# VHH binders against S-protein homolog 13 (SPH13), part 23

Target 1, 133 residues: S-protein homolog 13 (SPH13), of Arabidopsis thaliana (Mouse-ear cress) (q5xv33)
Amino acid sequence: GRLELKNEISGVASVRKAKLAVRCWSNEDDLGWNMLKPKQSRIWKFTTMNMWPFQKTEFRCQFRSGFGTTNEDVVTVFSVKDGFRKQCGVGGDECFWVAKRDGFYLRRIVKDGGGDSRKKYVDVLKSKWVWKW
Below, E stands for the ipSAE of ESMFold2; O stands for the ipSAE of OpenDDE; V2 stands for 0.75 times the mean of E and O plus 0.25 times the DockQ between their complexes.

## First folded at step 22 (VHH; framework vhh_nb_b201)

Design L3 (from j5 with G54N D99E H111Y; at its last look DockQ between E and O 0.76; V2 from the best seeds 0.00; counts 0 for: pae E 4.4 > 2, SAP .696 > .668)
Fold by OpenDDE, look of step 22:
Structure L3 (fold): chain B 133 residues (1-133), chain A 122 residues (1-122)
Amino acid sequence: as target 1 above (133 residues)
Amino acid sequence: QVQLQESGGGLVQAGGSLRLSCAASGFTFDEYAMGWYRQAPGKEREFVAAISTNDHTYYADSVKGRFTISRDNAKNTVYLQMNSLKPEDTAVYYCATIEFDFEDWEYKFDYWGQGTQVTVSS
């Protein structure tokens, strides 16, 4: 499996406002808090061998930005479940997660049937930044 | 250089209404979430309401349905409309900026105003 997270928060007066904090779990393994700088990307790779179809492998994360948090405190960013597979392909290779100023997005790779080798992307808003105090 | 100035407080009878204002300066207002706290005599400061940069609002349970937080980015001002006031709402009300602390990995209220007194009589 593969997970890519990109911080695309931009257009802010201060660089510190463009930072993204992320804390992820691989199943029950807490990977701790990390900070993504503006324009920074992070990729996680997982072994998914012998995980199909009934074994559960999930990658979950918490996100914190200068503009708030995701609506769901914990977001499943990778799953072997059918729903995720349908959206992001086997291994999650067809999806990115992207943080922008106005919210958190799932970026999908769109295959251009027209022979253009350029990868096109569609961003789907998954969560606006909210405050849960 | 960051400044927050609360206003609109005063004496009001139970069941009455007040509208607090917080004028902000010294920072890019529209990039920051804002919130209100209050501190009653002999009590600790408590959360009242917060508003994100996307106008998402959050309220303490004690004020839900009665208080409304809003903002006007053009005026660099955050507001707290307080309706159906109760004696228990008597406190000094403070506005504050909200930020994520990347050292402590938590959201916190950062800059504070001087506060405005709200007194609700029985």
Scores: ipSAE 0.429, ipTM 0.724, lowest interface PAE 1.3, mean pLDDT 88
Fold by ESMFold2, look of step 22:
Structure L3 (fold): chain B 133 residues (1-133), chain A 122 residues (1-122)
Amino acid sequence: as target 1 above (133 residues)
Amino acid sequence: QVQLQESGGGLVQAGGSLRLSCAASGFTFDEYAMGWYRQAPGKEREFVAAISTNDHTYYADSVKGRFTISRDNAKNTVYLQMNSLKPEDTAVYYCATIEFDFEDWEYKFDYWGQGTQVTVSS
């Protein structure tokens, strides 16, 4: 499987305001925090198995931007559960999330109806940035 | 240099209305969440209202339904419309910027205005 978090915040006067702070963890490990500059990504590649005796794979993150945070403080960004994987598009093995100036998006992989193997994406708004004081 | 200048305070009778303004300069206004705070004599400064960069608003329970925060990015100005004023609203009102502190992993108030006095008489 593959999880990508990308910072596409743009149209800002200061690089400071375009930064994205991300803190993520899996079921067993705190993966720490990372500060993403514009156009920067953090990528995890992993093998998934959710059959006995293997533990379920799940990644959760917190996001902080110069424009706020997500409406839910902790966001599940990857899970082996079938309902979640369908969100990520065809195959459900790769999930791609994108932060933009106005909010946080799931970038879904979509294939055209003509059978062309080239991947296309649609961005689905997950949350506008909100302030939580 | 960042400057925040409040105006619109004064003396008003209970039940009346005032509109506070906070003119901002020295930074890119539409990239910052803004807030209003107040401090009564002998009390600590308390949160009143905040407005995010995408115009989501938040209010203290004591003012919800009576006060409205808004912003005009073209004028670099934050407003606080205060209706149905009560004597307990008497305080110095401050506007402030709000930003995320990546080192402390929290939102903090960074710059504060000089304040404007609001006095509500019975």
Scores: ipSAE 0.156, ipTM 0.481, lowest interface PAE 4.4, mean pLDDT 82
ESMFold2 (binder alone), look of step 22: mean pLDDT 84; pTM 0.839

Design L4 (from j1 with G54N A97T; at its last look DockQ between E and O 0.72; V2 from the best seeds 0.57)
Fold by OpenDDE, look of step 22:
Structure L4 (fold): chain B 133 residues (1-133), chain A 122 residues (1-122)
Amino acid sequence: as target 1 above (133 residues)
Amino acid sequence: QVQLQESGGGLVQAGGSLRLSCAASGFTFDEYAMGWYRQAPGKEREFVAAISTNDHTYYADSVKGRFTISRDNAKNTVYLQMNSLKPEDTAVYYCATIEFDFEGWEYKFDHWGQGTQVTVSS
C-alpha cells in the first residue's frame, strides 16, 4: 500500500502559514507529529492486510495548518475497506491527499484514454479548515 | 509591525449588550484567523471566541448563544457582539491572531492588543 500527503499551501505572505502539521496512526500505532514544509510530500509505503471481514490496514491522521484543522479531528486517509479501494485502488495508488489554502483535498488520478502522457488529477474537497478549541 | 487595537468596551448593566471591535494592521488580515480572549481580575486569561479565514466560528461554552464573533476583511476588523451580558463577563477583552505553534504542536493566540475593559454591573 501507499499513502501520500502533499502540502500545497502557497501564496501566503508568511511561510509559516504554509506549514502543515500531521499526526498519523498506522492502525493502533501512533506515529507522532510531523511537519510538512510548503510543497513537501510525505509518503508511507506499507504492506496491506485485508482479512475479511476484518480490515487490518488503516491510516488515520490529524492535521494542523495555519488556517485551521480538518472538520473531523481524525481523518481516515487510507483503508483497505471496499469503499476506499473503489475510489483509490487496492493499494491506494490512485489517490493522495493534498492540503491547500482553502482546505484539505483528496486528489485522484484520472486515467486519460488519450495519448497524453500527462497525469491528470481531480481534487475533491474533503474538509474546509476549521478551528476547534 | 502587527498592531491590534480593541475598542467598544465600557460599563453596562446585566442583560445589556456591547459590541467590541478590533482594528488590525501590519499583516495580511484575511490570511489569519482571529479571536478574542478575556481576563478577569485575579483569574487566568481565557478563550472567548475565534473565527477562521472562512468564517467558521468557535465559542467558549460560557458565551455560546450570547456572543457572536464576526469579521470584515475589507476593514481589517474583527468584532465581538456581546448580548445578555452577565457580571461574570466582566474582564479585559483582548483581540489576537491565531497561530499554530509548531514548536509546541498547538494552536495559540498571538499578537494581542492592549485590551478593552468590559464591566457588567449587577
Scores: ipSAE 0.532, ipTM 0.764, lowest interface PAE 1.0, mean pLDDT 89
Fold by ESMFold2, look of step 22:
Structure L4 (fold): chain B 133 residues (1-133), chain A 122 residues (1-122)
Amino acid sequence: as target 1 above (133 residues)
Amino acid sequence: QVQLQESGGGLVQAGGSLRLSCAASGFTFDEYAMGWYRQAPGKEREFVAAISTNDHTYYADSVKGRFTISRDNAKNTVYLQMNSLKPEDTAVYYCATIEFDFEGWEYKFDHWGQGTQVTVSS
């Protein structure tokens, strides 16, 4: 499987306002806080096999933007559990999330009909930025 | 150069009202959450109120229902309307920007003004 987190925060006067802090962890690894610059991505590629001795693959993240946090402080961004994978689009093996100035989005890949090989995306708002003081 | 200038403080009777203003310059005001905090003599600085870039507000329990924060992005100004004032509201009031600190990984009040004195008599 594949998980991508991309910072597309733009239309701001200061580069500092376009930075995104992320802290992500899987079952056993806390990756700590990292900064994504504008237009940067973090990409994970992994097996999603849900069998012993492999651990269940689930990624959770916290986000801190210049405009606040997500409504839920901890967001599941990838999971092999029932029901999650279909939300990411065709196949459900690749999930793509995008931070924008107004909020945090799931970028779903949808296929075109009619023989065109170009991919299309639909961005679905998952949370506006909110403040947690 | 970020500049924050508070005004509107003074001496008032208990039960009275004041409106504080904070004029901002040197940055793009509508991209910043803003807040008010206060410090009484011998006490630590205390959060009072905050307003997001989208006008969502948050208040300390001690002032909720009595104080109202607002902003006017056209005037680059944040306000604190203070009603039903009590002697325990006596403090120097500061406005500040709220920014994320990428070295400490937390939101903080980063740039703050000189303060304006509010004194509430019994």
Scores: ipSAE 0.518, ipTM 0.741, lowest interface PAE 1.5, mean pLDDT 85
ESMFold2 (binder alone), look of step 22: mean pLDDT 82; pTM 0.836

Design L5 (from j5 with A33V G54N; at its last fold request DockQ between E and O 0.88; V2 from the best seeds 0.75)
Fold by OpenDDE, fold request of step 24:
Structure L5 (fold): chain B 133 residues (1-133), chain A 122 residues (1-122)
Amino acid sequence: as target 1 above (133 residues)
Amino acid sequence: QVQLQESGGGLVQAGGSLRLSCAASGFTFDEYVMGWYRQAPGKEREFVAAISTNDHTYYADSVKGRFTISRDNAKNTVYLQMNSLKPEDTAVYYCATIDFDFEDWEYKFDHWGQGTQVTVSS
């Protein structure tokens, strides 16, 4: 599997406001805090365990921006669960998330059947930035 | 330079109302989460309310249902409407910018003004 978190916060007066803090867990393993500067990505590559009863590959993250937090404190960003996989890229094994000034998005890659070499994507808003102290 | 100026405090009887204002300058106001905190003599700083850049509001449990935070980006002003005031609300109220501290990995009050005294009598 592949998980990518990209910071695309832009158009802010202060560079500090464009930074994104991310803390993720792989299942129960705390991966610690990471700061993503504008345009930076954090990528995790992993082997998915999708065999019953060992369907235990899940990534959850906290996102903190200068604009606030996500609606949910901890967001599931990858799961081997069927319902979740369908939301991610081709095959459900690649998930791409994007932080923008106005919120947090799931990026869905659309395969262009028309032979265009450029990968098209659609960003789906998952959460506006809210304040939770 | 970041400047925050609180106003609207005063003496009020229990059950009364006050509206605090905070005039902000020296920064891009609409990019900041704004908040209020208060400090009573001999007590620790207490979070009161915050408002995000998209007007999402958050309140301390002690003031929920009584206080309302709002903002006017055109005026670079944040407000705190305080209703049903209680003696325990007596404190100096501070308007503050809220930002994420990437060293400590937590939100903090970054800048605040001189505060405005709110006194609620029994």
Scores: ipSAE 0.780, ipTM 0.878, lowest interface PAE 0.5, mean pLDDT 91
Fold by ESMFold2, look of step 22:
Structure L5 (fold): chain B 133 residues (1-133), chain A 122 residues (1-122)
Amino acid sequence: as target 1 above (133 residues)
Amino acid sequence: QVQLQESGGGLVQAGGSLRLSCAASGFTFDEYVMGWYRQAPGKEREFVAAISTNDHTYYADSVKGRFTISRDNAKNTVYLQMNSLKPEDTAVYYCATIDFDFEDWEYKFDHWGQGTQVTVSS
């Protein structure tokens, strides 16, 4: 599977306002706080194990932008659970999330007609930036 | 030059109201989360309210339902409407920008004004 978090915050007066702090962890590993610069991505590639009792791959993240946080402080950005995976798109093994100036989005890649080229996507707003101390 | 100037403080009786204003200049106002904090004599400063760039508001429990924060991006001004004032609201009120600190990984007050005194008499 594949998880991508991309910082697309733009349209700001300074690069400082477009930086994004991200803290992500899986069940066993907390990666700590890291900063994503504008246009930068963080990508995880992994083999998902979804056989019971080995169904434990979940990634959770916290986000801090110059405009605030997500409404829910901890966001599940990937889970092997079938209901979650189908929300990410075809096959459910790849999830793509995008931070923009106005909020945090799930990016779904749509497939138009024949061929394998994937040129179009739909960004679905998951949370506007809010502020919580 | 970043400037924040608070105004609208004064002496009022308990149960009264005041409207504080904070005029901002020297930065791109609509990119900043704005907030108010207060400090009473002999006490630590206390968060009061914040308003995000898309007008989402957040209040300390002690003022929720009595105070209302708002902003006017065309006038680079943030407001605090204070109703049902109590003697325990007596403090110097400061307007501030709020931004994320990538060294300490937390939100902090970044710039603040000189404050305006609010005194609520019994």
Scores: ipSAE 0.659, ipTM 0.821, lowest interface PAE 1.0, mean pLDDT 85
ESMFold2 (binder alone), look of step 22: mean pLDDT 81; pTM 0.809
OpenDDE, look of step 22: ipSAE 0.641; ipTM 0.813
ESMFold2, look of step 23: ipSAE 0.626; ipTM 0.788
ESMFold2 (binder alone), look of step 23: mean pLDDT 81; pTM 0.808
OpenDDE, look of step 23: ipSAE 0.652; ipTM 0.808
ESMFold2, fold request of step 24: ipSAE 0.603, 0.640, 0.598; ipTM 0.789, 0.812, 0.784
ESMFold2 (binder alone), fold request of step 24: mean pLDDT 80, 81, 81; pTM 0.808, 0.807, 0.807
OpenDDE, fold request of step 24: ipSAE 0.761, 0.750; ipTM 0.875, 0.872

Design L6 (from j5 with G54N H111Y; at its last look DockQ between E and O 0.41; V2 from the best seeds 0.51)
Fold by OpenDDE, look of step 22:
Structure L6 (fold): chain B 133 residues (1-133), chain A 122 residues (1-122)
Amino acid sequence: as target 1 above (133 residues)
Amino acid sequence: QVQLQESGGGLVQAGGSLRLSCAASGFTFDEYAMGWYRQAPGKEREFVAAISTNDHTYYADSVKGRFTISRDNAKNTVYLQMNSLKPEDTAVYYCATIDFDFEDWEYKFDYWGQGTQVTVSS
């Protein structure tokens, strides 16, 4: 499996407002808090476990930004479940996650049937930044 | 240098309305979520409402349906429209900035105004 996270928070007066804190779990393995600087990307590569019938690979994360958090406290950013496979491919190669100033997006790679080797992307808003207290 | 100044408070009868304003300066207003708190005599300060940079609004259960928070980034101002006021709404109302502190690793209200008195009579 593959997970890519990109911080595209920009247009802010202070660099600190463009920071993205992320804490991820690979299944039950806590990977701790990490900081993504503006324009920084992080890629996680992991072994996909989808053994019959109950074994699964799931990657979950928490996000903190200067603009808030995701609606869900914990976001499933990768799953071997059919729903995720349909939209992001079996290995998650067709998607990455993008943090922007206005929210958190799932970016999908769109294959251009026209022979253009240029990768096109479609960003789907998954969560606006919200505050919880 | 950060300044928040509340205004619009006063005396109003139950069922009446008030509109509070909070004028902000000293920071990039549109990059910050803003909120309102209130403190009644003898009580702790309590959350009233908040508005994100994306205009997402949050309300305490006690004010839902009666209060509306909004912002005007061009004026660096956050507002609290208070309708159907009750005596229980009597308090000093404060506006505050909302931010995430990466040093302390927490979300918090960083700056506060001096407050404006709201008194609702029976």
Scores: ipSAE 0.539, ipTM 0.776, lowest interface PAE 1.0, mean pLDDT 89
Fold by ESMFold2, look of step 22:
Structure L6 (fold): chain B 133 residues (1-133), chain A 122 residues (1-122)
Amino acid sequence: as target 1 above (133 residues)
Amino acid sequence: QVQLQESGGGLVQAGGSLRLSCAASGFTFDEYAMGWYRQAPGKEREFVAAISTNDHTYYADSVKGRFTISRDNAKNTVYLQMNSLKPEDTAVYYCATIDFDFEDWEYKFDYWGQGTQVTVSS
């Protein structure tokens, strides 16, 4: 399985406004705040042979952008529940999230059935950036 | 070069009103949340009000109901309408940009103006 968080914030006057702060954790591990530069990703890969993240039920994250935060302060970005993973795309094995200038999106991988090996995707808005003072 | 220039301060009787303006240049104004702080002699700077890029506002309890922050992105200007002024509102008022600080991992005021004096007489 695979979880990716990608910063695609663009169309801004300075690189500072395109940086994204993320803080993610699992049940027992807090990874702390990290900065994603424009076009940078944070990726988790896992199998049951690692025993990791077999012991975890979900990953949760907080986001801070130059344009605010997500509407819900804590966003679940991965869960072992089948219903959650199936929302991530046709394969149900990869979850891909993208920050853009106007908000935070789930990137769903879909296949068009035309025999082309190139994957297609659609971005579904999860939250606009908001200010919560 | 970022510049913030406050204006509209002065001397006013208690119960009176003033409107402060802050003209901004040298940056893309509509990408920044803006705020006002004030500082009285011998005291630390005190938060007054903030306004987001989409006009969501927030006020210190001491000014809520009396002060109104607003912005005009076409004029690159933020305003503070101050009504029902009291002697304790006497201070130098500063406008500032608000942005995220990747060293302290929090939103902070980043660039500050030169300030404008507001004096409220009893």
Scores: ipSAE 0.560, ipTM 0.747, lowest interface PAE 1.1, mean pLDDT 84
ESMFold2 (binder alone), look of step 22: mean pLDDT 81; pTM 0.818

## First folded at step 23 (VHH; framework vhh_nb_b201)

Design M1 (from L5 with V33I; at its last read DockQ between E and O 0.86; V2 from the best seeds 0.79)
Fold by OpenDDE, fold request of step 24:
Structure M1 (fold): chain B 133 residues (1-133), chain A 122 residues (1-122)
Amino acid sequence: as target 1 above (133 residues)
Amino acid sequence: QVQLQESGGGLVQAGGSLRLSCAASGFTFDEYIMGWYRQAPGKEREFVAAISTNDHTYYADSVKGRFTISRDNAKNTVYLQMNSLKPEDTAVYYCATIDFDFEDWEYKFDHWGQGTQVTVSS
């Protein structure tokens, strides 16, 4: 599997406002806080083939920006569950998430049936930034 | 230079109302979460309310249902409507910018003004 979190916060006056803090968990393992600079991605690669249904692979993350947090404090960003996989990229093994100025998005890769080598994607808003003290 | 100027405080009787204003300058106002906190003599700083850039509001439990925070980006102003005031609301009220500290990994009040005194008499 592949999980990518990309910071695409832009159009802000201060560079500080374009930064994104991310804390993720792989199942119960705390992966710690990471700061993503503008345009920076954090990528996790992992093997899922021999895990499900015997083992569970799930990633959950907290997101903090200068604009606030997600609606849910902890967001599931990857799961081997079938329902979750379907919303991710081709095959359900690659999930892409994007932070923008106006919110947090799931990026869905659309297979171009027309032979265009450029991967098309659609960003689906999952959460606006909110404030939670 | 970031400047925040609070106004609207004063003496009011219990059950009364006040509307605080905070005039902001020196930064891109619409990019910041704005908030209010208060501090009474001998007490610790207390969060009161915050409003996000998309007008999402958050309140301390002690003021929920009584206080309303709002903002006018065109005027670079944040407001705190205070209704049903109680003596325990007596404090200096500060308007503040809220930002995420990437060193401590937490939100903090970044800048604040001189404050405005609110006194609620019984």
Scores: ipSAE 0.811, ipTM 0.902, lowest interface PAE 0.5, mean pLDDT 92
Fold by ESMFold2, last read:
Structure M1 (fold): chain B 133 residues (1-133), chain A 122 residues (1-122)
Amino acid sequence: as target 1 above (133 residues)
Amino acid sequence: QVQLQESGGGLVQAGGSLRLSCAASGFTFDEYIMGWYRQAPGKEREFVAAISTNDHTYYADSVKGRFTISRDNAKNTVYLQMNSLKPEDTAVYYCATIDFDFEDWEYKFDHWGQGTQVTVSS
């Protein structure tokens, strides 16, 4: 499996306003805070585990931007649980999320580019930036 | 240079209303989360209200339903409409920018004005 979080916040007067803080958990493992500069990505590649009942792969993250946070403080960005993987698009084993100036988006793969065709994406708004103390 | 100038404070009877204004300059106003905090003598600063860049609002429980924050990006101005005022609302009110601190990993008030006194008599 593959999870990508990309910072595409742009159109700002100062690069400082385009930075994105991300804190993720892989299952229960706290990966800590990281800062993404504009156009920077964090990518995780992993073997998805959905064997017998004792473990399933899941990533949950918090996002903090110069414009606020997501509506839900902790967002599930990858899970092998039923129903979630279809949201990421074709295949469901790769999820791609994008922060933009106006909000946080799921970038869905809608066509697998076999041969020399490029993959097609659609961006689906997940949350506008809000702010809560 | 960031400048924030509060105005509109004064003396008012309990149950009355005031509208505070905050004129901003020296920064790109529509890129900033704006807020109000207050401080009474001998007490710590208290968050009052915030408004995001897309007009999402958030209020302290003590003022929810009585105070309304708003912004006018064309005038670079933030407002705080305070209704049903109580003596415990007496404080100096400051408008401020709110931004994320990448050293402490938290939102903080970043810049603030000189404040405007609000006094609510019983």
Scores: ipSAE 0.712, ipTM 0.851, lowest interface PAE 0.8, mean pLDDT 87
ESMFold2, look of step 23: ipSAE 0.696; ipTM 0.834
ESMFold2 (binder alone), look of step 23: mean pLDDT 82; pTM 0.812
OpenDDE, look of step 23: ipSAE 0.753; ipTM 0.879
ESMFold2, fold request of step 24: ipSAE 0.695, 0.677, 0.691; ipTM 0.838, 0.840, 0.840
ESMFold2 (binder alone), fold request of step 24: mean pLDDT 81, 81, 81; pTM 0.811, 0.812, 0.813
OpenDDE, fold request of step 24: ipSAE 0.793, 0.782; ipTM 0.899, 0.901
ESMFold2, last read: ipSAE 0.704, 0.679; ipTM 0.842, 0.833
ESMFold2 (binder alone), last read: mean pLDDT 81, 81, 81; pTM 0.813, 0.814, 0.811
OpenDDE, last read: ipSAE 0.794, 0.806, 0.757; ipTM 0.901, 0.904, 0.882

Design M2 (from L5 with N54D D104G; at its last look DockQ between E and O 0.65; V2 from the best seeds 0.00; counts 0 for: unsure alone 64.8 < 65)
Fold by ESMFold2, look of step 23:
Structure M2 (fold): chain B 133 residues (1-133), chain A 122 residues (1-122)
Amino acid sequence: as target 1 above (133 residues)
Amino acid sequence: QVQLQESGGGLVQAGGSLRLSCAASGFTFDEYVMGWYRQAPGKEREFVAAISTDDHTYYADSVKGRFTISRDNAKNTVYLQMNSLKPEDTAVYYCATIDFDFEGWEYKFDHWGQGTQVTVSS
């Protein structure tokens, strides 16, 4: 499987406002806080295992932007559970998430055309940025 | 560069009201979470209220229900309406920007003004 998290925050006055702090962890380790610059991606590639005891593969993240956080502080961004994987779009083995100025989106790839290097997608709002003190 | 100018402080009887204003310049106001903190002599700075870029509000427990923060992005101004004032509200009130610190991984007061004195008498 494949998980991509991309920072597409744009249309802001300074680079600082377009930076995104992320802290992600999986079953195997906590990766700590790091920063995604505008247009940067983090990509995780892994073997998807959805039979016992391997039904535990999940990635969870926290986000901090110049405009706030996601409404739920901890967001599941990948899970081997069938209901979750289907939400990610074509095939369900690849999940793409995008941070934008107004919020955090799931990018669903809805056309997997042969021979075309560009895929069509739709971005589905997961959470507007909300600021919590 | 960044300028924040508080106004509206003064002396008021307990139970009274004041409205503080903070005029901002030198930055893109609608991109910043804005807040108020206060500091009494010999005390640590105390968070009072914050308002997000899309107008969600947050308050310290000690002021909730009595104070209201608001913003006017067209005027680059943040306000603090203070009702039912108590002597323990006496402090210098500072308007501030709040932004994420990528070195400490936390939201912090970033820039602040010179403050305005609020004195509440019994």
Scores: ipSAE 0.537, ipTM 0.746, lowest interface PAE 1.3, mean pLDDT 85
Fold by OpenDDE, look of step 23:
Structure M2 (fold): chain B 133 residues (1-133), chain A 122 residues (1-122)
Amino acid sequence: as target 1 above (133 residues)
Amino acid sequence: QVQLQESGGGLVQAGGSLRLSCAASGFTFDEYVMGWYRQAPGKEREFVAAISTDDHTYYADSVKGRFTISRDNAKNTVYLQMNSLKPEDTAVYYCATIDFDFEGWEYKFDHWGQGTQVTVSS
């Protein structure tokens, strides 16, 4: 499995408000909390027992910011091709997660259908920042 | 310096209403989640309500349907409208910022004021 994450929280008065906390875990492993600085990108590689087509290891991640945490649905990191397709689509598209001030996004990198090598970014809001009391 | 000043408390009969206000200064108000908590004599401080930067509201189960939190960013003020008050609502009410503690990896109340007394008589 793989998690690519970019912290794009910006436009805040305090640097602290632009930080992002990440915790990923599976049934077997807890990777603990990590902090991403503003504008920082990070990739997590997860050990999976089996890849496509069988899902044996599922990782889940929670994201927290000064503006709140992801909604009730924890971000699931899929280790299999089918899981990736569900999130990123088909046709060689790439995707990674992006934290912004107004929420948590899945960013898709889509090839321009115009025949050129241009890539287009499509951000899909997956969760507004919320509080879970 | 962060400053929070609560007002609007007082004595009210059961079933009555109060509106609390919290005036904030010393920080970028519109970037922070604001909240209310309360502490009754001999009891621990408890969460009452919070409002996010995008006006999402959150309430303790004990006050849901009766209390309403709101904010006015132009006035740097957060409000707590309390309706259908009960004697068990008697407490000192505090306004606070809510922030993420990157050391403890948890959200918590921070920077509260002196509080305002709310007393509900039976």
Scores: ipSAE 0.366, ipTM 0.704, lowest interface PAE 1.2, mean pLDDT 86
ESMFold2 (binder alone), look of step 23: mean pLDDT 79; pTM 0.803

